# Designs tried in a protein design chat: VHH binders against q9xw16. Part 14

Target 1, 132 residues: q9xw16
Amino acid sequence: MSGWNAYIDTMTAAAPSIKRCAIVGAADGSVWARTEADNVFKASEEELKTFVALFNDVTQVPAKGADIEGVHYVVPRTEESLIFGKKENTGFFAVKTKSAVLIAVYEGPNEVAAQVRKAVESMQTYLNNAGY

## First folded at step 1 (VHH)

Design h26 (framework vhh_8ghr_2)
Fold by ESMFold2-Fast, scan of step 1:
Structure h26 (fold): chain B 132 residues (1-132), chain A 122 residues (1-122)
Amino acid sequence: as target 1 above (132 residues)
Amino acid sequence: EVQLVESGGGLVQPGGSLRLSCAASGFTFSDYSYIGWVRRAPGKGEELVARIYPSGGSTSYADSVKGRFTISADISKNTAYLQMNSLRVEDTAVYYCARDSFYEDYSGMDVWGQGTLVTVSS
């Protein structure tokens, strides 16, 4: 979608440590926009359906972890509309809005993780304010 | 090429009203952005007084102007407005329209207008 791609561009400009990201439908995991070309977000449709369903009860996620792009992440904690995970030097932040889930995969130390979280949460606020 | 142009400033008496306009060119409000109004009074720093997400209609206001100012946007005209009611001498400032890309902090703004002077005086 042309409009949604601009959101991806805004996030990656704000947090250059994001390696790949996507905006997907909260109900079914359908892709609205994703990073492409050299940094394509590689999750399957089935994986995304499973992933967005985790937001039905985030309290269960730390016990099982989460899979994104065929990579299993340890999820140490969740917050109300936030799932985040770590695997070695790679991590992700995922946030849910009314209609969407934003997923950002990054590499780097804790300071870049904080920058990525800020970018994802800012976008979450924008989308919720827009009625998504 | 990407520009914001303000209009509607002027001199008003305390308790009066003004409507400021902000016309955008070189980009559309359907793109991901907020539009904000930032003011600067002589001897003071900048204050973000109002912000709108035009595509979704969500708005926010500084405590100093809540209940008195209303921000709106007309996507078809690519124009944002600031309706200022019950004006006070303390509202005297240069008012700037700005595209606020991503943050609630107005320091994140990437396109600014030239500013329009609002003077509230008897």
Scores: ipSAE 0.000, ipTM 0.118, lowest interface PAE 15.1, mean pLDDT 81

Design h27 (framework vhh_8ghr_2)
Fold by OpenDDE, second read of step 2:
Structure h27 (fold): chain B 132 residues (1-132), chain A 123 residues (1-123)
Amino acid sequence: as target 1 above (132 residues)
Amino acid sequence: EVQLVESGGGLVQPGGSLRLSCAASGFTISDSYYIGWVRRAPGKGEELVARISPYSGSTSYADSVKGRFTISADISKNTAYLQMNSLRVEDTAVYYCARGSYLPPPSEYFDYWGQGTLVTVSS
């Protein structure tokens, strides 16, 4: 078990709507840690490589959407270090740190998004301050 | 790719009615926080006329159109509508359909727009 698993547990516990999380390398999409067992984060490293590359030009992402775990999400908006998507009663938030991308997949209505964002951004801030 | 296409605009007399349609493609409107109608009259700025949350069904209207306009959405057709009744000369404008993006509070904005459809109210 990687030390990064603790961060996965923290994010997953931060909001009831968060179902799966992953921490991946910002440069190559390599998986540092992910939710396992019953709610396993299922994205392949190839998919994640493509996903993290979206942060190279976030301005184009809303037009095309984003794919995670084989699911296509609408991306309403992006920021320099933030991509979030929606699909029916599900969605994701992805934030970029100095060296990583944090991904949280959630289930619920739009209203739960605030909690999910807070969770990932809190972790983002923490990791950035820690040099990651 | 995300696209919004408006239709239904035209020339109408005061007191008349029009129904605008906004066909969305490249995304499902139910996944958007809002779909909105924004109008721009010649020489004037943009005015949000109406918006609907496809998920909740909640609607909001500008004071200038309350009681006269009705916004709706048909998820099965991936289309939003603006029913405009009791039209006035001052309603003359290009009407744009826009996708509303929801970033957790307090941020809210429209990120994609259609090409617009002209509504002219004239006697």
Scores: ipSAE 0.006, ipTM 0.206, lowest interface PAE 12.7, mean pLDDT 90
Fold by ESMFold2-Fast, scan of step 1:
Structure h27 (fold): chain B 132 residues (1-132), chain A 123 residues (1-123)
Amino acid sequence: as target 1 above (132 residues)
Amino acid sequence: EVQLVESGGGLVQPGGSLRLSCAASGFTISDSYYIGWVRRAPGKGEELVARISPYSGSTSYADSVKGRFTISADISKNTAYLQMNSLRVEDTAVYYCARGSYLPPPSEYFDYWGQGTLVTVSS
């Protein structure tokens, strides 16, 4: 068992509206843990390596958008250590910690997005405080 | 006062079944904590055999017990269970119920442990 799977469980328990999520290495996009089975997070290692590199300069991302699980998302704005995107009824939030990037994909309206963002940012704060 | 109390251990023959219970008090298991069952046999290290998030129902198992053990939780009784089927001599161990919470990953850190219950599988 990977210890990181417990954090996936905690995040999805806090925000049941998360459809798929993963915790990946900030340096290389390597998967530490992800949702599986019916909720499998499907991004390739190559896609994740490209994605985490976006955090090198988040201010450039809104001009280009972001790709997750083969889906191109419009990124309307970024914040320091936060990239979020939308495509129709689907969206994602991704946050960077010292060592990790947390990615959560959801489906639904703005109320769902707010719940997912809160869960992801809470985990980001916890991991940063823990030295990750 | 947070407490976890295990029960249901005992002696069974190979191929038999046991159901362990973990009664929690001083906290509500549905509050996003996960509950794990950790075993330790004499001369061997600790093994996390099963884990559940009581809120979401999400479960995971060690390969050594997958398909034979089932973890579950009853939120109304604030109790977690481990159903152990097709028991083997190698399953002989003290079984501990433990509460997990947010702690530095990737370690499987548990902040509260039960007293343990002995399971002996022999002919």
Scores: ipSAE 0.011, ipTM 0.169, lowest interface PAE 9.5, mean pLDDT 83

Design h28 (framework vhh_8ghr_2)
Fold by ESMFold2-Fast, scan of step 1:
Structure h28 (fold): chain B 132 residues (1-132), chain A 123 residues (1-123)
Amino acid sequence: as target 1 above (132 residues)
Amino acid sequence: EVQLVESGGGLVQPGGSLRLSCAASGFTISDSYYIGWVRRAPGKGEELVARISPYSGSTSYADSVKGRFTISADISKNTAYLQMNSLRVEDTAVYYCARGGEPPLPPYGSDYWGQGTLVTVSS
């Protein structure tokens, strides 16, 4: 069994507005863990490989946006190791650690976005401190 | 019974190479969240130098060894390796093979350790 699912559970417990999320390898986008069943994270291997490569130069991302689960998101700006986007009532936050990328897709108004960002950034800090 | 047994340590000149082996028994390494190499030099504390997730095949390295060390795993032999190239005096340490515990507490916090193997880099 994948023990990485415990991190998924920790993030979704901290921010219940997260509908789907995944932890993927920063080098190749390989899935370490993702939400399943009613909350299946649906990104393809090729999409994830493309997505993690965006972290090689986050400053270019606002000009082109980002695709997650076949949905094109407007990315208004980026920060160091953070990419986020919105499309109507749906949004995502993605953060890069030393060896992983955490992606959380949420649904709801802007008021819940801060909770999702905090949960993802807290996990980013934890994993970086843990050597990941 | 989980066991990790290291081998391959020894004395080497600066610029030399060594390959450390970590033979696992009592579990299959492909079931591990990670297998890592942690070193401890006298007075320096512990440093995670390399890890591999057999689950995903991904690897990571400490900045101090990046580009010089390579971690790999042979699932059929149930063994992990650390290839150490361009060794420096600062690499002198006891090297431990470690199995990563199940998240969330913590992923580098290993639940089982080998006995350690001494690597001495000296001119």
Scores: ipSAE 0.006, ipTM 0.156, lowest interface PAE 9.4, mean pLDDT 81
Fold by OpenDDE, second read of step 2:
Structure h28 (fold): chain B 132 residues (1-132), chain A 123 residues (1-123)
Amino acid sequence: as target 1 above (132 residues)
Amino acid sequence: EVQLVESGGGLVQPGGSLRLSCAASGFTISDSYYIGWVRRAPGKGEELVARISPYSGSTSYADSVKGRFTISADISKNTAYLQMNSLRVEDTAVYYCARGGEPPLPPYGSDYWGQGTLVTVSS
């Protein structure tokens, strides 16, 4: 068990709406940690490699959307280090740090999105300050 | 004062079971990012075997113990547990209860450890 699982636990604990999380390498999509047990984060490394590459040009992502765990999400907008998507009563937030991408998949109404964003951005800030 | 006290260790035969307890005081475990069990086998370094986020109930296990060990927490008792089934000789170690840091940092992200309890698996 890597130390990165502690961050998975932290993110999943931030809000009940957060169902699955992953921490992956920003360069190659390699999985550093993911939600396990009853609600496994199911994205393959191949899919994650494609996903993290979206951060190379986030301006194009809204036009094409994003895929996570075989699910296609509409991406309303992006920021330099933030990609988020929606599909019905589900969504995701993905933030990029110096060396990683943090992904949180959530279920719930639009109102829960703010909590999810806060969770991943808080972790983003901490990891950036720590040099990750 | 923050304190973690382990109990439940002992001698058991291969294939046997033990249940470890970690009684926490001086803080509420539900406020922690995680409670975990770290073991140190003779001549080896520390290994994280299990973590639980008491607030969410999210659990994580080392590959070496998946399917055999179960971590849990009783918030009302401020206690964490490690159910160890199908024990193997290589599970022999001192088992420490550890509180996750806020926020945690690699490799373990813990800020407090207990005194440990010895688990010996031998035929």
Scores: ipSAE 0.022, ipTM 0.254, lowest interface PAE 6.2, mean pLDDT 90

Design h29 (framework vhh_8ghr_2)
Fold by ESMFold2-Fast, scan of step 1:
Structure h29 (fold): chain B 132 residues (1-132), chain A 122 residues (1-122)
Amino acid sequence: as target 1 above (132 residues)
Amino acid sequence: EVQLVESGGGLVQPGGSLRLSCAASGFTISDSYYIGWVRRAPGKGEELVARISPYSGSTSYADSVKGRFTISADISKNTAYLQMNSLRVEDTAVYYCARSYKYGWSYALDYWGQGTLVTVSS
């Protein structure tokens, strides 16, 4: 009954190509909300703690890639508050806000990726402006 | 700095019309899940009268205003509107523009405008 679940609904409504997503704490990777049931986001909190720590120095991520839900993604480049990755027909976008990290996993070609990125970055802006 | 600034309120006779505007700054309205219009009459609680998702264009209305009020958004102007037709005395209230999400107000109230007074008087 978390209010954060409404943000999950917001992202998936904006970009239906998102298969799974989550909002996690930037400091510790604690899950605030995630997709559930048939599209449950399965990353462990240990994996998420490791993942959010990547935002402490995003410049090192392309050399190593990133792991989400036990899947290793190639990260071609990063921006200050953005990590994105690709593995075959699957990809993700992760953005950092002041206190949260948004992670969205999608399937599809580059055209789909652009729509997912837009949705995730729009939510990042919204949460930053809301003080998160 | 996030701001929502309402305008267009005033005094009208029953049966009249008003158009309220909500100018957003410090964020883009298309980034919000919902922009809503909430009204409050003295001694009464908040009533969400209309909501729009500027991103998708989907709208919803309270039963008290369905068929009379129309909410819209102009992304290029970063502004939301409430067109109020066939106004009734009971529509008299302060109208607030608010940024919110789908599951109501209780979990993450964000930003409200200062409010604009609408008086419908005979």
Scores: ipSAE 0.000, ipTM 0.098, lowest interface PAE 17.7, mean pLDDT 80

Design h3 (framework vhh_8ghr_2)
Fold by ESMFold2-Fast, scan of step 1:
Structure h3 (fold): chain B 132 residues (1-132), chain A 123 residues (1-123)
Amino acid sequence: as target 1 above (132 residues)
Amino acid sequence: EVQLVESGGGLVQPGGSLRLSCAASGFTFSSSYAIGWVRRAPGKGEELVARISGSGGSTSYADSVKGRFTISADISKNTAYLQMNSLRVEDTAVYYCARYPPPSGSYDAFDIWGQGTLVTVSS
């Protein structure tokens, strides 16, 4: 199998609490792959362009938060290539690779967040090593 | 149908250079594939030496070869290259070209391998 949707399938298999996710271009937020149908990742082109630009200076993000799928998330802190946020029972992890941004939206308690972060960071390492 | 064919291996003295080629057939380079060079020396395990995205994008290298080896791709020829400079005796190995597709549940899977080309660095 070829195609970026296989990477989406791999992440959701590794962390079943991921509700929606996408792989987008780091330069422009263009969608390479996203979850579809009942689990469709709903972010617009403009929202994704704005979101990926946050990685240009992650230190500014905690003051403003981040918007994904029209939902405003509180971002408590950032790391060099990681933005994560929380909104009540939902949250997200987003990581930047050389050429992509991976975004995973999940639902559930604290133990679930740790598994989602691990899945997203594992895929980040894989894609960086693969030249993406 | 789908295959990778290596060429360019041989015998070279320490400090010399070789260029390996990896010709792909049965598929085209795209953002869904990456090409890697993996080597195996007698008595050692496999080492991933270099990777390039299938569309000729970003590259990465093992610490053992950084600054000496360069991976590149010619999309029009559907061919990837490994330029090896400042070769050392320790670089002696069989070099394989391998395709890195989207994983099916494993993060470190190659699905298509070439037959390998021998590189011997000896005085």
Scores: ipSAE 0.011, ipTM 0.228, lowest interface PAE 9.6, mean pLDDT 82

Design h30 (framework vhh_8ghr_2)
Fold by ESMFold2-Fast, scan of step 1:
Structure h30 (fold): chain B 132 residues (1-132), chain A 122 residues (1-122)
Amino acid sequence: as target 1 above (132 residues)
Amino acid sequence: EVQLVESGGGLVQPGGSLRLSCAASGFTISDSYYIGWVRRAPGKGEELVARISPYSGSTSYADSVKGRFTISADISKNTAYLQMNSLRVEDTAVYYCARYRSYGYSPAFDYWGQGTLVTVSS
């Protein structure tokens, strides 16, 4: 009983183009909260453990890409606490806070991507300010 | 509310088998939490005998039970199981189902079932 599902609801309300998202532990990729039912975030714990370890050196990620939900994404570039990728009309944004990684998968054009990024970065700021 | 309810314990002879069930309510086991089986024998400490990530299917076992016990999960029934084969007298214990989270802001096990007694004797 973490209450973290309320933050998932907040992000999806702010950016309805998010198809699936999760908040996971930065140290081990353990799921704190995720979208469920028809929008269930399907990444395994082993995949998430591998994914969060990418934040240990984001500069290596564009050379190899990233895997989320069994889908291999091309990562064109990274920023200090941001990894994002594209595969056709699908994409993701992942941001790291002190203790968490937020991952949002979306579908749509660049205008949709910008909205999703804004929602994820706003939540990143909120959680960092809350000490997470 | 979060609950874990165990069933399937009982008296069995050495070499026999039992299947323990752990029914979860108030959360979905597929939410990438580990579900573990922890046992406690009279006068002994607690031992984590088996753990599964229901979402990934990843499992781990204590050396004392490897090759004899199998942990599994049925996502559609929101239930985890412990299949115990080739039971030994030293497997006699109360078996608890527990939800395990490994991130830093919560205890390693945050919810426990009531326990089910397994007695292995001739």
Scores: ipSAE 0.000, ipTM 0.137, lowest interface PAE 15.4, mean pLDDT 82

Design h31 (framework vhh_8ghr_2)
Fold by ESMFold2-Fast, scan of step 1:
Structure h31 (fold): chain B 132 residues (1-132), chain A 122 residues (1-122)
Amino acid sequence: as target 1 above (132 residues)
Amino acid sequence: EVQLVESGGGLVQPGGSLRLSCAASGFTISDSYYIGWVRRAPGKGEELVARISPYSGSTSYADSVKGRFTISADISKNTAYLQMNSLRVEDTAVYYCARGWSYKSYYGLDYWGQGTLVTVSS
């Protein structure tokens, strides 16, 4: 129906192991779209504001980790506009575009993680090309 | 600070036309999931009459206004519009512009304008 929710649907279709995801504003962490109902992405606006600020200097993130939905993740390393983390069997990938940050939370082993990363990076490329 | 400011309301005769404007400041409308127009009529409760995704240009309308109202957005002016044609007495309401972060959710409306009164009467 609207653009942003369709991108949530596209990512979850491409990587079914995504449990919850969101698209938020890069400047302020405002939510543009998120999974809902049984798959509701639960991060507060305040937590998201803190999270998107991590992209101002991704090199600092491995030393402290990252918090999403009240869960603290270990971030082993970062890449340019990519932050990813792991907490037991749960993990996330977050990528920054010009105007947005895409966050996908998943469950499963490293093979599942690779599929989720590809879905998120594909959407990042698409949105950057669209001017977002 | 995020603000939405409506303008263009007023008194109009049945069958007339009116254009409402919604000027956004403190954010760009292209960053919104959607911009919508919500009205509250005396005794009727509230109704989401029209919405637009500024990115895709996709629009949707309530059955009560389909074919008569047109929503649009001008990214360069950071403004959304509601063109209202063939107005009826039952269109009398306060019209609000609102930003949405979830297309399905009324609770996803996070910023509202102050409202502008539209009165359709002879």
Scores: ipSAE 0.000, ipTM 0.110, lowest interface PAE 16.2, mean pLDDT 81

Design h32 (framework vhh_8ghr_2)
Fold by ESMFold2-Fast, scan of step 1:
Structure h32 (fold): chain B 132 residues (1-132), chain A 122 residues (1-122)
Amino acid sequence: as target 1 above (132 residues)
Amino acid sequence: EVQLVESGGGLVQPGGSLRLSCAASGFTISDSYYIGWVRRAPGKGEELVARISPYSGSTSYADSVKGRFTISADISKNTAYLQMNSLRVEDTAVYYCARYPYGSHYSAMDYWGQGTLVTVSS
């Protein structure tokens, strides 16, 4: 229904291994769009507020890990605008744009992770170029 | 046609309460917008006092009103509210409801209500 749902659809079409994803405000973690129904992204707004604040200093994240949908992920390292984590055959990629944070949760082997990262980073570039 | 209409302003004594309503028509408030309340007192600039994402329920407040004001939305009525408690003389202003797109600063507000006057005086 919202215009931001079109970007969710674009990411999931580009990487079908994405099980759940969301676009949230970088300043406060407010949800702009997320997967719904059978693939509902279940993170609470309190959890998302905590999560987006991690981008204020990504160098601290590997020592603490990150929580998404009540699941604690090991974060092996970070890049300036990228946090990613792994737990068994489940993982996530989160990227920050000027105004947003994109979060994609996937399931599958390591080969699947590369496709998901590519989809998320492509959308990050698009949104930054669009002024978001 | 997109329209926002405020109601509920009036004269109130210091320490009193008032509830403002913002009725939306021509769009659904759960679409990709924040609904905010902006106030302007004579001779002062605009201040965003509160905003809500009706879709998610996420709220934020200016430091000047935290703990006293509560913003809410009723999607079924397509209406946002501002509950103002413990009112102070310095809260006297014209209050506007407005919408702005996700990912935008509040200066990107595209539709505004007509404004409703709130006067706090003894």
Scores: ipSAE 0.000, ipTM 0.185, lowest interface PAE 14.2, mean pLDDT 83

Design h33 (framework vhh_8ghr_2)
Fold by ESMFold2-Fast, scan of step 1:
Structure h33 (fold): chain B 132 residues (1-132), chain A 122 residues (1-122)
Amino acid sequence: as target 1 above (132 residues)
Amino acid sequence: EVQLVESGGGLVQPGGSLRLSCAASGFTISDSYYIGWVRRAPGKGEELVARISPYSGSTSYADSVKGRFTISADISKNTAYLQMNSLRVEDTAVYYCARSKYLYSGWGFDYWGQGTLVTVSS
């Protein structure tokens, strides 16, 4: 397995409420690693290319929302390197590092969302410190 | 299987030094987000005394040991170390090596060694 699969495992272990997640290239949305099998991250190459381009200007995202795995999410606000969204009981957090975008899709209440956000932001910090 | 095996504990006089080793098997130490040393003394809780990120080289220490303890890792030997200098009676504890695959701040350790006893006594 690629070294990147270990990061997927770490993220899901830190926040078991993550249903699906992926690490993709920030420039093109190419998949470096993703959850597989029963919890496969289902986003297409075209969708991921569109999604990572949102980080070119995150301030525009709340007006239009974001699409992940064919699901349209309401994005209430963004931060410099963070896009997050909600649709009913489902949500996501996506963070950009120097070279990558980490995307985690979860299900559950706001308490669960806080745990997922911490896991994703911790990995973002680690990867940035590692030069990714 | 994942294993962490500590060695280097023992009896030492106040002001002395000890070097603890943590030999990893079943995984490459650089695959870990953190390798840490956690101690537990009778009547006290657990304390994370030192942590290293093998990938970034980043280290952190508890205030109680800053300037006295140094954590390091030798990737080629798949081993982490805790160099303990200027030991004090209050450093007496069982010292555990632990691996973290969690990125949560604090205690995200999923595998632990057996522990090695350090006794600081005159």
Scores: ipSAE 0.000, ipTM 0.125, lowest interface PAE 15.2, mean pLDDT 82

Design h34 (framework vhh_8ghr_2)
Fold by ESMFold2-Fast, scan of step 1:
Structure h34 (fold): chain B 132 residues (1-132), chain A 122 residues (1-122)
Amino acid sequence: as target 1 above (132 residues)
Amino acid sequence: EVQLVESGGGLVQPGGSLRLSCAASGFTISDSYYIGWVRRAPGKGEELVARISPYSGSTSYADSVKGRFTISADISKNTAYLQMNSLRVEDTAVYYCARTPYRYSGYGLDYWGQGTLVTVSS
C-alpha cells in the first residue's frame, strides 16, 4: 500500500469521469502513484520524463502538443502551471506543484472536463500547501 | 493500537549531531500521505521542520533547517528518521513525529506521543 494512492482515490471520487491518473515527480517523472487494475495509467518512464520537462517552459507546448500514454494531444493553450489537451472525446489536465505533477486523463464532453480540472486544481492547491 | 513512538533525543553541544527515530506500529508507514517532524520550544509555537512522502521519498524542509537536517524513511522497518547535523542552540525543542493518515479526509497532522527532547547547550 501507498499513501500517495489515497490522493488518486480522492481525485477520482471528486471527478468520476477521470479514467486514469497519476502523481509523478516534477524533476524526473518518476511515478509516485497511479490508477491500477483495469484503469492502469500506461505512460512509460521515458515519456513521463519528457512530459514533466514541458513545465520548464509551458509557452512552447501549444506549438508542439503533448504525448501521454502514446497518444498525441493537441494543446490549445497553457496557463502558468497547467497543461491540458484534447483528442476527440478524450482529454487530460496536468498541473505542476513544487515537487509533483498531477496528470488526469478523462473521457467525455466539456462539462465533464470542467469537473476534472476543478478536482486536479484542488489537489494542486492542497499539495502546494503541504510543501509538495 | 496505532501509534508513532519517538526516540533519540538528548543533550548535545552546538555543532553536534543527533538522529531521531519514529517507529510506527498498528499501521504501515507507506500508507501515510506524509510523515513529518514538528518541534516546539518552551513558550514558542509549533514548527513543521521536515516532511517525507514514504512512497515517493520526496522531502521538504523548513528554511530554518535546510541543509542541516535530513528526513528519511525505511519502509521495511516501518520507521522514519531525522538526521540533525550542525545543531544550534535555537534547535532546542521537543520533537514530535506526526503523520497524515491514509484517509480521504486526513489532511491534518496527528501526534502520537510525548515527543523526544533535544537540548543543544554547552
Scores: ipSAE 0.000, ipTM 0.111, lowest interface PAE 17.2, mean pLDDT 80

Design h35 (framework vhh_8ghr_2)
Fold by ESMFold2-Fast, scan of step 1:
Structure h35 (fold): chain B 132 residues (1-132), chain A 122 residues (1-122)
Amino acid sequence: as target 1 above (132 residues)
Amino acid sequence: EVQLVESGGGLVQPGGSLRLSCAASGFTISDSYYIGWVRRAPGKGEELVARISPYSGSTSYADSVKGRFTISADISKNTAYLQMNSLRVEDTAVYYCARGPWPPSYYGMDYWGQGTLVTVSS
């Protein structure tokens, strides 16, 4: 558990516009690590179970959107291992690896969204290469 | 063979400025996930004061140095810098340059420089 927190720290340091993030199990949405204290990632385990199941068929997601931390996000499109959404000045990127889903919630303009996407995709590549 | 070599440390008066340099060899700085500056004073733990990600250009700073320190990287010179302005006595420490590898390591920084002493006193 504590081991996975180092990956959270790495992502937030790479993209400071990330407000909250988590690494969860791809099969069940179980939390492996998340941001804590003043920036705690607040999604329920039931919500996360529903969210990770979206990766079973990402093509259906734009029609219905996605819920994270009780907030409904519009999902404009998806890619095979990527779901992203927007709601006013907030947004998220979620990527799937072999065993995990990384979720990063950010605030700011489109320029910071690009930095957040790079950070989560970089971590996705690392975890896939490490067998996760 | 990976090496990081710091320079630019020294004695400076409160309110003064200093620029630290970190010359990298054996790898290209742009291949790093991040380059950071970590300081340690006697009897204190390590503090990560500044970090730069070469691929995104993003930077982050400890609250203790925000608005006073600026981290940058010159890829053509394979060198990272820490510009320190408005220095305070409490900034006195040994400053280390460190590499966060790509891909990211669970252990964080994998190579460190030898350190350079910064003393801020009147």
Scores: ipSAE 0.000, ipTM 0.131, lowest interface PAE 13.9, mean pLDDT 83

